# Ledger of designs, part 15: VHH binders against ENHANCER OF AG-4 protein 2 (HUA2)

Target 1, 142 residues: ENHANCER OF AG-4 protein 2 (HUA2), of Arabidopsis thaliana (Mouse-ear cress) (q9xer9r771to912)
Amino acid sequence: EAAISRDAFEGMLETLSRTRESIGRATRLAIDCAKYGLASEVVELLIRKLESESHFHRKVDLFFLVDSITQHSHSQKGIAGASYVPTVQAALPRLLGAAAPPGTGASDNRRKCLKVLKLWLERKVFPESLLRRYIDDIRASG
Short names: E, the ipSAE of ESMFold2; O, the ipSAE of OpenDDE; V2, 0.75 times the mean of E and O plus 0.25 times the DockQ between their complexes.

## First folded at step 7 (VHH)

Design s06 (framework vhh_5j56_2)
Fold by ESMFold2-Fast, scan of step 7:
Structure s06 (fold): chain B 142 residues (1-142), chain A 127 residues (1-127)
Amino acid sequence: as target 1 above (142 residues)
Amino acid sequence: QVQLVESGGGLVQPGGSLRLSCVASGFTFSEGSDYAIGWFRQAPGKEREGLSSISGSEGGSTSYSDSVKGRFTISRDNAKNTVYLQMNSLKPEDTAVYYCAADLEYEPGTYSAYDYWGQGTQVTVSS
């Protein structure tokens, strides 16, 4: 059921690591949630987790999960899983603000977020003008 | 490109021992990396079974399935870019093709775990 899928995803965020298996399992749970119409709730959980996370390496792990979910959703196009593309697009200012904060201590975060944004640009995941604006903003925040 | 090559399989009698090797190319083992190498096996007509893993995180954590815990030991030699599976007290039911697989750090644009598999090495436990 919807509630079980949401709870499983929220629990997965607590133990998320940067391995392909960890991010892959969390991505599959997010796609299952979308089948129950929970894409907005999943993205809100990701925003809350990113904003509350104190460890910069963990912020990158969470943003890589956003990338994984978004790439999978984009590949589905007009199917239920595709709902993450517009939901993530609306959330980008909050997601990027938390994942790629300003200051010298977050230079690795910004570099890794830039890598994701450039890939999204190459693959036409989001509008070009939107992605170029975020790329410029992150580059300027060193 | 990442490649994994298993070796060390063969025929052994019940109660015997074998050491399997998994040599990696295209990436290097190091402590503190967000990667894991796992050992799996598949017997004819059965699904693939996970046996053991070793991580690159600080300290290098190891795990074992209940079917092999206490009999099998996973280890790594970073200088040789090799992961080993020491198999002791082998039983006929351990007969299978043994595979190693790499669960590497996530790279943007992919979410598949254990994308890099070797071709396997046959272990036969028989009198």
Scores: ipSAE 0.424, ipTM 0.806, lowest interface PAE 0.9, mean pLDDT 85

Design s07 (framework vhh_5j56_2)
Fold by ESMFold2-Fast, scan of step 7:
Structure s07 (fold): chain B 142 residues (1-142), chain A 129 residues (1-129)
Amino acid sequence: as target 1 above (142 residues)
Amino acid sequence: QVQLVESGGGLVQPGGSLRLSCVASGFTFSEGSDYAIGWFRQAPGKEREGLSSISGSEGGSTSYSDSVKGRFTISRDNAKNTVYLQMNSLKPEDTAVYYCAADLEYEPGSGDYSAYDYWGQGTQVTVSS
């Protein structure tokens, strides 16, 4: 059911790591949530987790999960593609602001997020002008 | 030090079955491990094709390409550090070198099976009359 899928996804975020298994499991839970019309709620959970996360390395893990959900949704289309692609696009300012904060302490975060944005640009996941704007913004953050 | 060794290939008639094994060394593939194992194949003149994968998460999530779904089954034996590919209803079009591969860490864009980091040497499967 919807509540079970959502709770499972929220719980997964607490133990998320950068391994393929961890991100793959969380991605499948996000796709399941889309079946119940919960894509916007899933993205909001990701935003809140990113904004509250104190460890910069874990912010990268969370943004890689955003990449995984987005790439899967874009390649598969269907219910997940219809839900996540536009929802993530609308959420990009908040997601990137949290995942790639300004300052020298976050240089690894910015490099990792830039790698994702460049892949999204190459694969035409989001409009080119939008992605180039975010790439420029992150590069300017110092 | 991570190595993968495939075995179980050979010649089989159309409609036959084969079970491939992939033995891992240099890491332990078990429930909760960070490794995922995928099966791939490459026929002469064709690109490498991803067929199936199994994760080390509890229960082992599995995936299959449309070309083999319903005919092939991936499984693991954690005690033997081995992943299997059971191939049923084999067709001449399944003739290829079969590879297993391991992936440890997520890379952005990792829906592409070419992202796997460690590869075995391959085992030949030939389906002919």
Scores: ipSAE 0.386, ipTM 0.785, lowest interface PAE 0.9, mean pLDDT 84

## First folded at step 9 (VHH)

Design i01 (from p18 with F27S T28I; framework vhh_8pnl_2; at its last look DockQ between E and O 0.86; V2 from the best seeds 0.00; counts 0 for: unsure alone 62.4 < 65)
Fold by OpenDDE, look of step 9:
Structure i01 (fold): chain B 142 residues (1-142), chain A 121 residues (1-121)
Amino acid sequence: as target 1 above (142 residues)
Amino acid sequence: QGQLVESGGGLVQPGGSLRLSCADAGSIFSSYDMAWYRQAPGKERELVATIYSGGSTDYADFVKGRFTISRDNAKSTLYLQMNSLKPEDTAMYYCARGELEYEPGSDFDYWGQGTRVTVSA
């Protein structure tokens, strides 16, 4: 069942769009994966997809999925919260680096990532000091 | 702008059923994702169920098959069939209409005034 959930999640990434439905479906699968202890693998998969993605708008979509997974996990807590929140926190440098790479072409990505970070700050998803550092970094790279 | 008007709330005994309705006026109903939220006294508003423009549905974990969200696009009406109601389901229930695309931090664009559901012996 764990493998099925993982594969299903990975499959969803291929057809991921910026719609609430798409992001929601992928999020649910991610939550299911967490039940099987696959949170770290899911985050790693997302990082790899981000790093290998050539289209900036797709990077934003993937990062929005990260946001959705993170916020859902934060709000619902339980196994997903205990798994994804610390995992995403630890992976933030890589996630942000991949979602908002340096360069003029990624200005919109930086804006979108910044928006997510500010939201996380407002909702106290992660420590304030940590999020402020990343916010400053993204601003400085723009 | 559209207006959402909920109805169907009331007092019901545990194990009972209610059917909530939400009329959506002044919008292209079929194009929007719709959702039911609820807010119990002293608690935060929480998502109950979502029905997307494509017809797929999602439910909160506490629903456990007891509730069914549906829509009638011809009538521009959203429904929530609630069965096997429990005292903990007591809340103000709100209808919501959201944007088509995911946006972090975005709320639904429109909310109804709510309909009160009370489950008590």
Scores: ipSAE 0.253, ipTM 0.619, lowest interface PAE 1.2, mean pLDDT 91
Fold by ESMFold2, look of step 9:
Structure i01 (fold): chain B 142 residues (1-142), chain A 121 residues (1-121)
Amino acid sequence: as target 1 above (142 residues)
Amino acid sequence: QGQLVESGGGLVQPGGSLRLSCADAGSIFSSYDMAWYRQAPGKERELVATIYSGGSTDYADFVKGRFTISRDNAKSTLYLQMNSLKPEDTAMYYCARGELEYEPGSDFDYWGQGTRVTVSA
């Protein structure tokens, strides 16, 4: 069932939109994947999708999915929390580098990603010094 | 927007069933995502189930197949069928609605007053 769950999640990423329903469905599938030990594969897929995505608005949609998975996993604190929270933490440089790139064309991306990082800081999802460093890095980029 | 009005709560034996209803007077009920939350005395509110405007559903892990969320757009009404009730399901149950676009950190935007469910022998 691992391969079926992974394929279902990947298929859902192809039609992902910035609606509560779309992100919620993808989040539930990601949580189910963690039950099969697939959290690192899910996060790697998200990284690759973000890095290969050419449309800035789609990058935001994908990063909002990362936010949804992270916060849902943090709240549940079960298998999903034990796997997604540390996995996303380790992946943040690649996730943010793709979702919030420097440059004049990605100002909205940086603003949206900063909102997520500030929320994670407020809710203590990740260590404060780590989050403040990423926030400062994004603010310093063009 | 219209007001959300919950009903159908009450006292029930363990193993029993209740059907909660939530009427939304809003003229565009079908365009909202809807949810049920609950809050036991002294505890935090927690999400029970979501039904999206597109019809898909999502459930908290503790539901374990016992509850079913549904909606009737013609009657502008949200439902929660609760079966196999346990004492730990005792809580105030609230319906909620929200806009379709995902916003980090946002819960559902508008809430009803709640209906009380008590499960005791």
Scores: ipSAE 0.551, ipTM 0.840, lowest interface PAE 0.8, mean pLDDT 88
ESMFold2 (binder alone), look of step 9: mean pLDDT 76; pTM 0.759

Design i03 (from a15, 16 letters changed; framework vhh_7mjh_2; at its last look DockQ between E and O 0.10; V2 from the best seeds 0.00; counts 0 for: pae O 3.1 > 2, placed apart)
Fold by OpenDDE, look of step 9:
Structure i03 (fold): chain B 142 residues (1-142), chain A 121 residues (1-121)
Amino acid sequence: as target 1 above (142 residues)
Amino acid sequence: EVQLVESGGGLVQPGGSLRLSCAASGFTFSSYDMSWVRQAPGKGLEWIGTIYSGGSTDYNPSLKSLVTISRDNSKNTLYLQMNSLRAEDTATYYCARGELEYEPGSDFDYWGQGTTVTVSS
């Protein structure tokens, strides 16, 4: 069952779009994966997809999924909240590096990621000092 | 002044094809992402797809197989090719500057007046 959920999630990433419906479906499946202890694997999969993605706009879609998973988990009690929030926090350097790489071509990606970070700051998803550091880093990389 | 003017709408039979155009002016067209959205009678706005300034595209999964978005930067024109049209594709079609926003309540910054497509026997 764990393998099925994991594969389903990976398959869904291939058809991911920026629509609320698409992000929502992927988020729900990610939450299900957490029930099987796959939160770390899911985040690693997302990082790999981000790193291998050639289209900048798709990187943004993937990062929005990361945000959706993170915020959903943050607002809920249980395994998902205890798993994804700390896992994403630990993986933020890699996630942001992949979603918003340096260079002029990724300026919009930086803007979108910055927006998400500010939202996390407002909603106190992660420690303020940590998020402010990442915000400053993204601004400086432009 | 930024202007977007859609054209090409009209009556078409089921199974038919239609190509919509959007003439842009008042800004550097090639530098912006452009999108198509539609609104069917009695329904909310539906995002169709986006063509980014770099030329890549993204589509609503429910419409991806039936639509193709392209652009001609030399003509400042955005296109929407629709194939195998169905009655449910009856709607007013809008071109908009920008892309689908992440946060709720955020809209495209400029819209055309729309062109109406009616699919009927």
Scores: ipSAE 0.048, ipTM 0.520, lowest interface PAE 3.1, mean pLDDT 91
Fold by ESMFold2, look of step 9:
Structure i03 (fold): chain B 142 residues (1-142), chain A 121 residues (1-121)
Amino acid sequence: as target 1 above (142 residues)
Amino acid sequence: EVQLVESGGGLVQPGGSLRLSCAASGFTFSSYDMSWVRQAPGKGLEWIGTIYSGGSTDYNPSLKSLVTISRDNSKNTLYLQMNSLRAEDTATYYCARGELEYEPGSDFDYWGQGTTVTVSS
């Protein structure tokens, strides 16, 4: 049921790596969770993992998972698209704040998050004015 | 030099099956994720599926029950088994090599030249 799918996703998140296989498996589970109405819970879990993660490279792994979920949901449309796209949009301030914080130590994180935001702009995943604002904010934070 | 050469395409009757091959050379095949992608005439690229270096697979949900991707690392060969073929499966089929790390917007660094499958009665 729902609780089993949520626990499975959380377990995969604990072993997430930046390989295409790891992110792909976690993405498939996240898409399955949306079928059980769990998209908000998945995104909240991602926010919490990002906010509690102390290693900058792990923050990138998690944000790339957000990208993978968002891109697959956007292209698939169905229940995943109807739930993840608006849910991620609403969560962007917290997701980006955690993944791409200001300061000298997170310069690579900001660069990689900017690449994702620019891709989302190109693919019209989110409203243009919203994405341009986040891009400007990250570029200004140095 | 990295090379990917597809073969096994041709004319197939509706409802038939076909196995495509992709011969890889110029790199350590077993270390890379490999994918199949197709392009129907006048259409965009459609991802079919990926077999990861570890051997697990992931498929386009709309094609999942119709295709099977496998690899033989000892022969540096990627395979695509297709079943219950229909006219809309007429396309050029490409094998592609994936980067090992996830990179937004960057899926494949090398492509084969493709093999054409025509499904017609």
Scores: ipSAE 0.461, ipTM 0.803, lowest interface PAE 1.1, mean pLDDT 89
ESMFold2 (binder alone), look of step 9: mean pLDDT 80; pTM 0.803

Design i04 (framework vhh_5c3l_4; at its last look DockQ between E and O 0.33; V2 from the best seeds 0.00; counts 0 for: unsure alone 62.3 < 65)
Fold by OpenDDE, look of step 9:
Structure i04 (fold): chain B 142 residues (1-142), chain A 122 residues (1-122)
Amino acid sequence: as target 1 above (142 residues)
Amino acid sequence: QVQLQESGGGLVQPGGSLRLSCAASGFTFSSYDMSWVRQAPGKGLEVVSDIYSGGGSTDYADSVKGRFTISRDNAKNTLYLQMNSLKPEDTAVYYCARGELEYEPGSDFDYRGPGTQVTVSS
């Protein structure tokens, strides 16, 4: 069952789009994976996908999925909330580095990532000091 | 306060047509992308169609493409959904909502009308 959920999630990443439906489906699969203790693996998979992605707009799509998973987990009680929130927090440097790499070509990516970070700040998803640091870093790289 | 109110729903036979309307108030209607969403019995919310704030761009769920047409009159603060060639599987409560098909961080369908029932049955 765990393997099925994992493979289904990975499959969804290949066809991921920026539609609410696509992001929602992938999010649900990620939540299912967390039930089997796969939250860390899911986040690592997302990081690898981001790092290997050559298209900037696809990086944004993937990071929006991270946002969806994170916010869903933050608002829910249980295993998903306890797993994804701290896992994503710990992985934020790599996630942001991959989603919004330095350079003029990634200006839109930085803007989208900043939007997400500011939203997380507003909703107190992560410690304020941590998020402000990342916000400042992204701004400085622009 | 933001208010949305749907109308135009009803009972129709398969192959029939309906035109839904949504009256918007309490916000600058022309500044927002709008959507029609629906919820069938036992199912979750499905985004049916969305239209950009300026009214020049539209998008549709695959299940309704070619049959439904979304439009808006910003001067009247009204959103429309023309539904043709209706099918039993289109039976649902239809809601007018602020938002779009594309994922946007922090955007939820927090503002939608009470809905209007559409029933397609022979």
Scores: ipSAE 0.394, ipTM 0.813, lowest interface PAE 0.6, mean pLDDT 92
Fold by ESMFold2, look of step 9:
Structure i04 (fold): chain B 142 residues (1-142), chain A 122 residues (1-122)
Amino acid sequence: as target 1 above (142 residues)
Amino acid sequence: QVQLQESGGGLVQPGGSLRLSCAASGFTFSSYDMSWVRQAPGKGLEVVSDIYSGGGSTDYADSVKGRFTISRDNAKNTLYLQMNSLKPEDTAVYYCARGELEYEPGSDFDYRGPGTQVTVSS
């Protein structure tokens, strides 16, 4: 059960695209993984994929998946909310460092990640002071 | 211009069934993911079901799995929701919604219809 859900999610990451269908399917698999206590493993996979990804547009695709998982978990609560919200919060330094690096090559990445952080602020997904600090950090790295 | 029009709502007893329809025009229906979303009295919007353009696969909210069936007829530009074993908790306005082709944070749907009321009451 756990192994099937984890394998399906990992396979989905290999073919992930920025379409609603692709991100939606991967999100559903991630929510299923939380039922088996695998939220930390899912987030670690996402971090590793982000850190190893050489194409900036692919980094955005992966971070948009993080957004989708986070928002679904936050809005529906339950097992997913109890595990993904704190797990993503703890991982934000690595997730953002990989997805929105400094430098002129990643200006679009930073803009798109800022959009996500501002949305999380508006929807109270994470504490305001934490989100404002990350927003300020990304703006300063530009 | 995009147009979505729901129909088929009404008053039904618990355990009953309804079939919702959504007529779509002004876009290439077969190219878009489509969804049913609902808003219960005093609540926010809940995505009830999705049907994807690629291959026609479907997803359901946990609260409706096994009771509701989403389908589409691309030749007639029509989206359907078969609702069986209805409960009072299913009382809501049901909206037909078109998904954006690309994922966009905070913009799950770019168009929705005016909605149709479903009331499940003894």
Scores: ipSAE 0.400, ipTM 0.791, lowest interface PAE 1.2, mean pLDDT 88
ESMFold2 (binder alone), look of step 9: mean pLDDT 79; pTM 0.806

Design i05 (from p18 with L100V E101D; framework vhh_8pnl_2; at its last look DockQ between E and O 0.73; V2 from the best seeds 0.00; counts 0 for: unsure alone 61.0 < 65)
Fold by ESMFold2, look of step 9:
Structure i05 (fold): chain B 142 residues (1-142), chain A 121 residues (1-121)
Amino acid sequence: as target 1 above (142 residues)
Amino acid sequence: QGQLVESGGGLVQPGGSLRLSCADAGFTFSSYDMAWYRQAPGKERELVATIYSGGSTDYADFVKGRFTISRDNAKSTLYLQMNSLKPEDTAMYYCARGEVDYEPGSDFDYWGQGTRVTVSA
């Protein structure tokens, strides 16, 4: 069941699109993976996909999936919240570094990632001081 | 934008059935994702079911096969068939509409006025 859930999630990432349906399906699979103790593996896969992705718009799609998983897990407060929230928090430097890199080609990426960070701040998903530091870092990296 | 108007709520006995409708007077109904939400007194609003513009569906875990979301694009109408109703299903039920593209922080951003469902003997 663990291996089936992990493989289903990985397969879903290959066809991920920026629709509510596509991101929602991938989110449901990620939440199922947490039930089998695979949250760290899911986040590592997301980091690797972000780091290897050459298209900036696809990096945004993947980071929006990170947002969806994080928001859903935060709301549930159960196994998903206990695993994804701290795991994503710890991975945030790698996730943001890949999704919102410095340079002229990724200005839209940085803007969209800032929108997500500000939403997380408003909804108290992560500590305020940590989120404000990342927000400042992205603003300075442009 | 269109107007969303829910109907079909009422009082029903436990184990009974009810069919909710939501009429959309908008011109592009088929291009939106649609959902039903509910809010019981004193509780947070919660997602019940979603039907995407492409036709696939998703249900909250508490539904457990008892509800069916559907849409009739020719009539610009969303439905929720509710079977095996329980007292816990008592709530205001809202129709909601959203664009297909994912937007952080946006669940569904256009809502109807709601229809009341009460499940009691």
Scores: ipSAE 0.646, ipTM 0.839, lowest interface PAE 0.8, mean pLDDT 89
Fold by OpenDDE, look of step 9:
Structure i05 (fold): chain B 142 residues (1-142), chain A 121 residues (1-121)
Amino acid sequence: as target 1 above (142 residues)
Amino acid sequence: QGQLVESGGGLVQPGGSLRLSCADAGFTFSSYDMAWYRQAPGKERELVATIYSGGSTDYADFVKGRFTISRDNAKSTLYLQMNSLKPEDTAMYYCARGEVDYEPGSDFDYWGQGTRVTVSA
C-alpha cells in the first residue's frame, strides 16, 4: 500500500499543473505517503524532478507543490507535520537551488520562490532566522 | 464582487446531522473552487472540505467520511452535508470561493459571514 501511494504520487508529478486542483491532489497523495513514513522519499522525488526539469515554469509548479505540502503539513500537525516540515526544512537549500537556479533566465522562479519564503515567514512555518537567510540569498542572486 | 451567504447551522445532538448551504451571488460560480472552513472559539480557522471546479473533492483528516461537500452550479449553491456530528465539530462554518489556479498564500477571494454549528448533548 505504501508502494502504491508512492507510485501514485510520482505518477501525478508527470501531469502536475499550476492549478489548485492539481496541486491539491498531489498534496493529498503526499500526505498519504507520509502516513507510511515516505516523507523523505517524497521530498527526494521532488528534488530530483526539480533538478531534472528543463522548463523553468515547471520548476515553479513543482515548488508550489512543495509549498502546498509544507503548509498543509504545518497546519494539520499530524504525522505529515512531524515529517514534512523538518524534512523540507533540511532540504531547502536543494529545493531552492533547483527551483531557482542561478541565471537571468530564472528571475521569475526567484520571484516565485521568494513569495513562498515570505509566506512561510509570515505564517511561521520555519524559524525566522533561517527563512530570512534564504530570502536574502535569493535577493542577492537576483 | 460576489456575496456568499451561509445557512443551515444550528444546535444538534452528538451523532446528529446538518446540511449547510452557501448561496453564491457571484456570476461565475461554476468556474471557481469552493471550500468550507470552520473556526471554533479560540482556535484558528481550518479547512474542512474543498470542491474544485471540475467536481473533485478533498477533505480534512478530521472529516473521516462524515461530511460531504457538493455543489449545484445551476443554483450557484455550495453544500456541506454533515453526519455523525461531534462536539468538537462545534464552530462557525464559512464558505469560500477561490481562484482556479494555485498561488502560494492566496486566500479564497470571497467569504461568507458564516453559519454557527453547535453540537451538544
Scores: ipSAE 0.141, ipTM 0.554, lowest interface PAE 1.6, mean pLDDT 90
ESMFold2 (binder alone), look of step 9: mean pLDDT 75; pTM 0.757

Design i06 (from p24 with T59Y; framework vhh_5c3l_4; at its last look DockQ between E and O 0.49; V2 from the best seeds 0.58)
Fold by ESMFold2, look of step 9:
Structure i06 (fold): chain B 142 residues (1-142), chain A 124 residues (1-124)
Amino acid sequence: as target 1 above (142 residues)
Amino acid sequence: QVQLQESGGGLVQPGGSLRLSCAASGFTFSDYAMSWVRQAPGKGLEVVSDISGSGGSTYYADSVKGRFTISRDNAKNTLYLQMNSLKPEDTAVYYCAAGPSDYEEFLASGFDYRGPGTQVTVSS
């Protein structure tokens, strides 16, 4: 049920690592949540986790999870594609602001997030004009 | 010379089982995360399952979780996929692939090595 899927996803975030296996498991749980109409709750949880995360390295791990959810949803256009792609698109200012903040401590974060945005541009995950604007914004902030 | 060679594919009835193997050579097998990826007719590649270099961490696609089991034997340089409760939708060419376990490295390079594949056909 919805509550079980949401709780499983929240628990997986606590042990998330930058491996394909870890990110893949969390992505599967996020896709399960979309089946119960919880895509907006998942994205809001990711934003809040990103905003509260004190370690810059961990912010990148969470943003890579956003990438994985987005790309899976884009390529497997079903219930998840209908909900996650537009939801993530609307949340990009908050997601990027938290994952790739300005300042000397987050230079690596900005570079890694730019790499993801450029891949989204190549793969046409979001409109080109939107992606180019966010790329320019991050370049200007650092 | 790196080699990955899949075996164990074939024709099977719905509900049946198959065990795929992948023999690896020419690289340090235990250093690589290993994957099974499949390509159904007319479709793109789908990562079915991943396993870490040590074998301690796994991932399964939603479509196969509970039915498929990935394993590896690092002493024999061999990757396995046990496929149970097979469905017609599992019909595909199955590839053994090696690549970085690190998500960032994988975004940059994709799989470093992939075998020629083995056909699995599930039909009555």
Scores: ipSAE 0.614, ipTM 0.861, lowest interface PAE 0.9, mean pLDDT 90
Fold by OpenDDE, look of step 9:
Structure i06 (fold): chain B 142 residues (1-142), chain A 124 residues (1-124)
Amino acid sequence: as target 1 above (142 residues)
Amino acid sequence: QVQLQESGGGLVQPGGSLRLSCAASGFTFSDYAMSWVRQAPGKGLEVVSDISGSGGSTYYADSVKGRFTISRDNAKNTLYLQMNSLKPEDTAVYYCAAGPSDYEEFLASGFDYRGPGTQVTVSS
């Protein structure tokens, strides 16, 4: 059921860590959610979590989850790819804004987000022109 | 010396099965998440399946879900991939790979170790 999958994903966010295993588990749940048409809701949930998160390192963890969901969806053809890739692309300004907010305190966040963006560029996850713009923006903010 | 060595590859007809093995040595096998990755002709490296250090968590690419099963025997330092209902599009060199547990480190450097690979060819 869609509600069960959504709740499971949200629950996983509470225990999310920077381990590949943890992020992988959450990613799997996100992929399951996409099967029920919840991709937009999942991304919105992630944005809200990012925006409400007070700890910078936690924001990075959440953004790494975004990366994982995006890359897995990109590499896999199907419902998840068709859903998350365009959804994340559209939400990218909000995701980056929340994951790497302005200020000196978020310099490390910007660095890590930049790393992800460069990876997306390398792997052609999103249009090059779009990613280069965001890369330039993050660099300019640093 | 760290070593990963794949075996079990070969030529098989569509619908057939293969079981790949990966013998690991030179590192603490159970501390690493293990992966099967493949590279088809003219394509990039694709992660086929992952398994956590303990074996308690697995992941499969959509393209192989329901057909492939990853498992590990930490006592034997061996990783397995049971491949059923093979398709021509599964033709690739299959690699056993060990990666860091930390996501950021994985992003930075990818897999720490990877075997030389074993050829899997699915053809009628």
Scores: ipSAE 0.616, ipTM 0.924, lowest interface PAE 0.5, mean pLDDT 93
ESMFold2 (binder alone), look of step 9: mean pLDDT 81; pTM 0.817

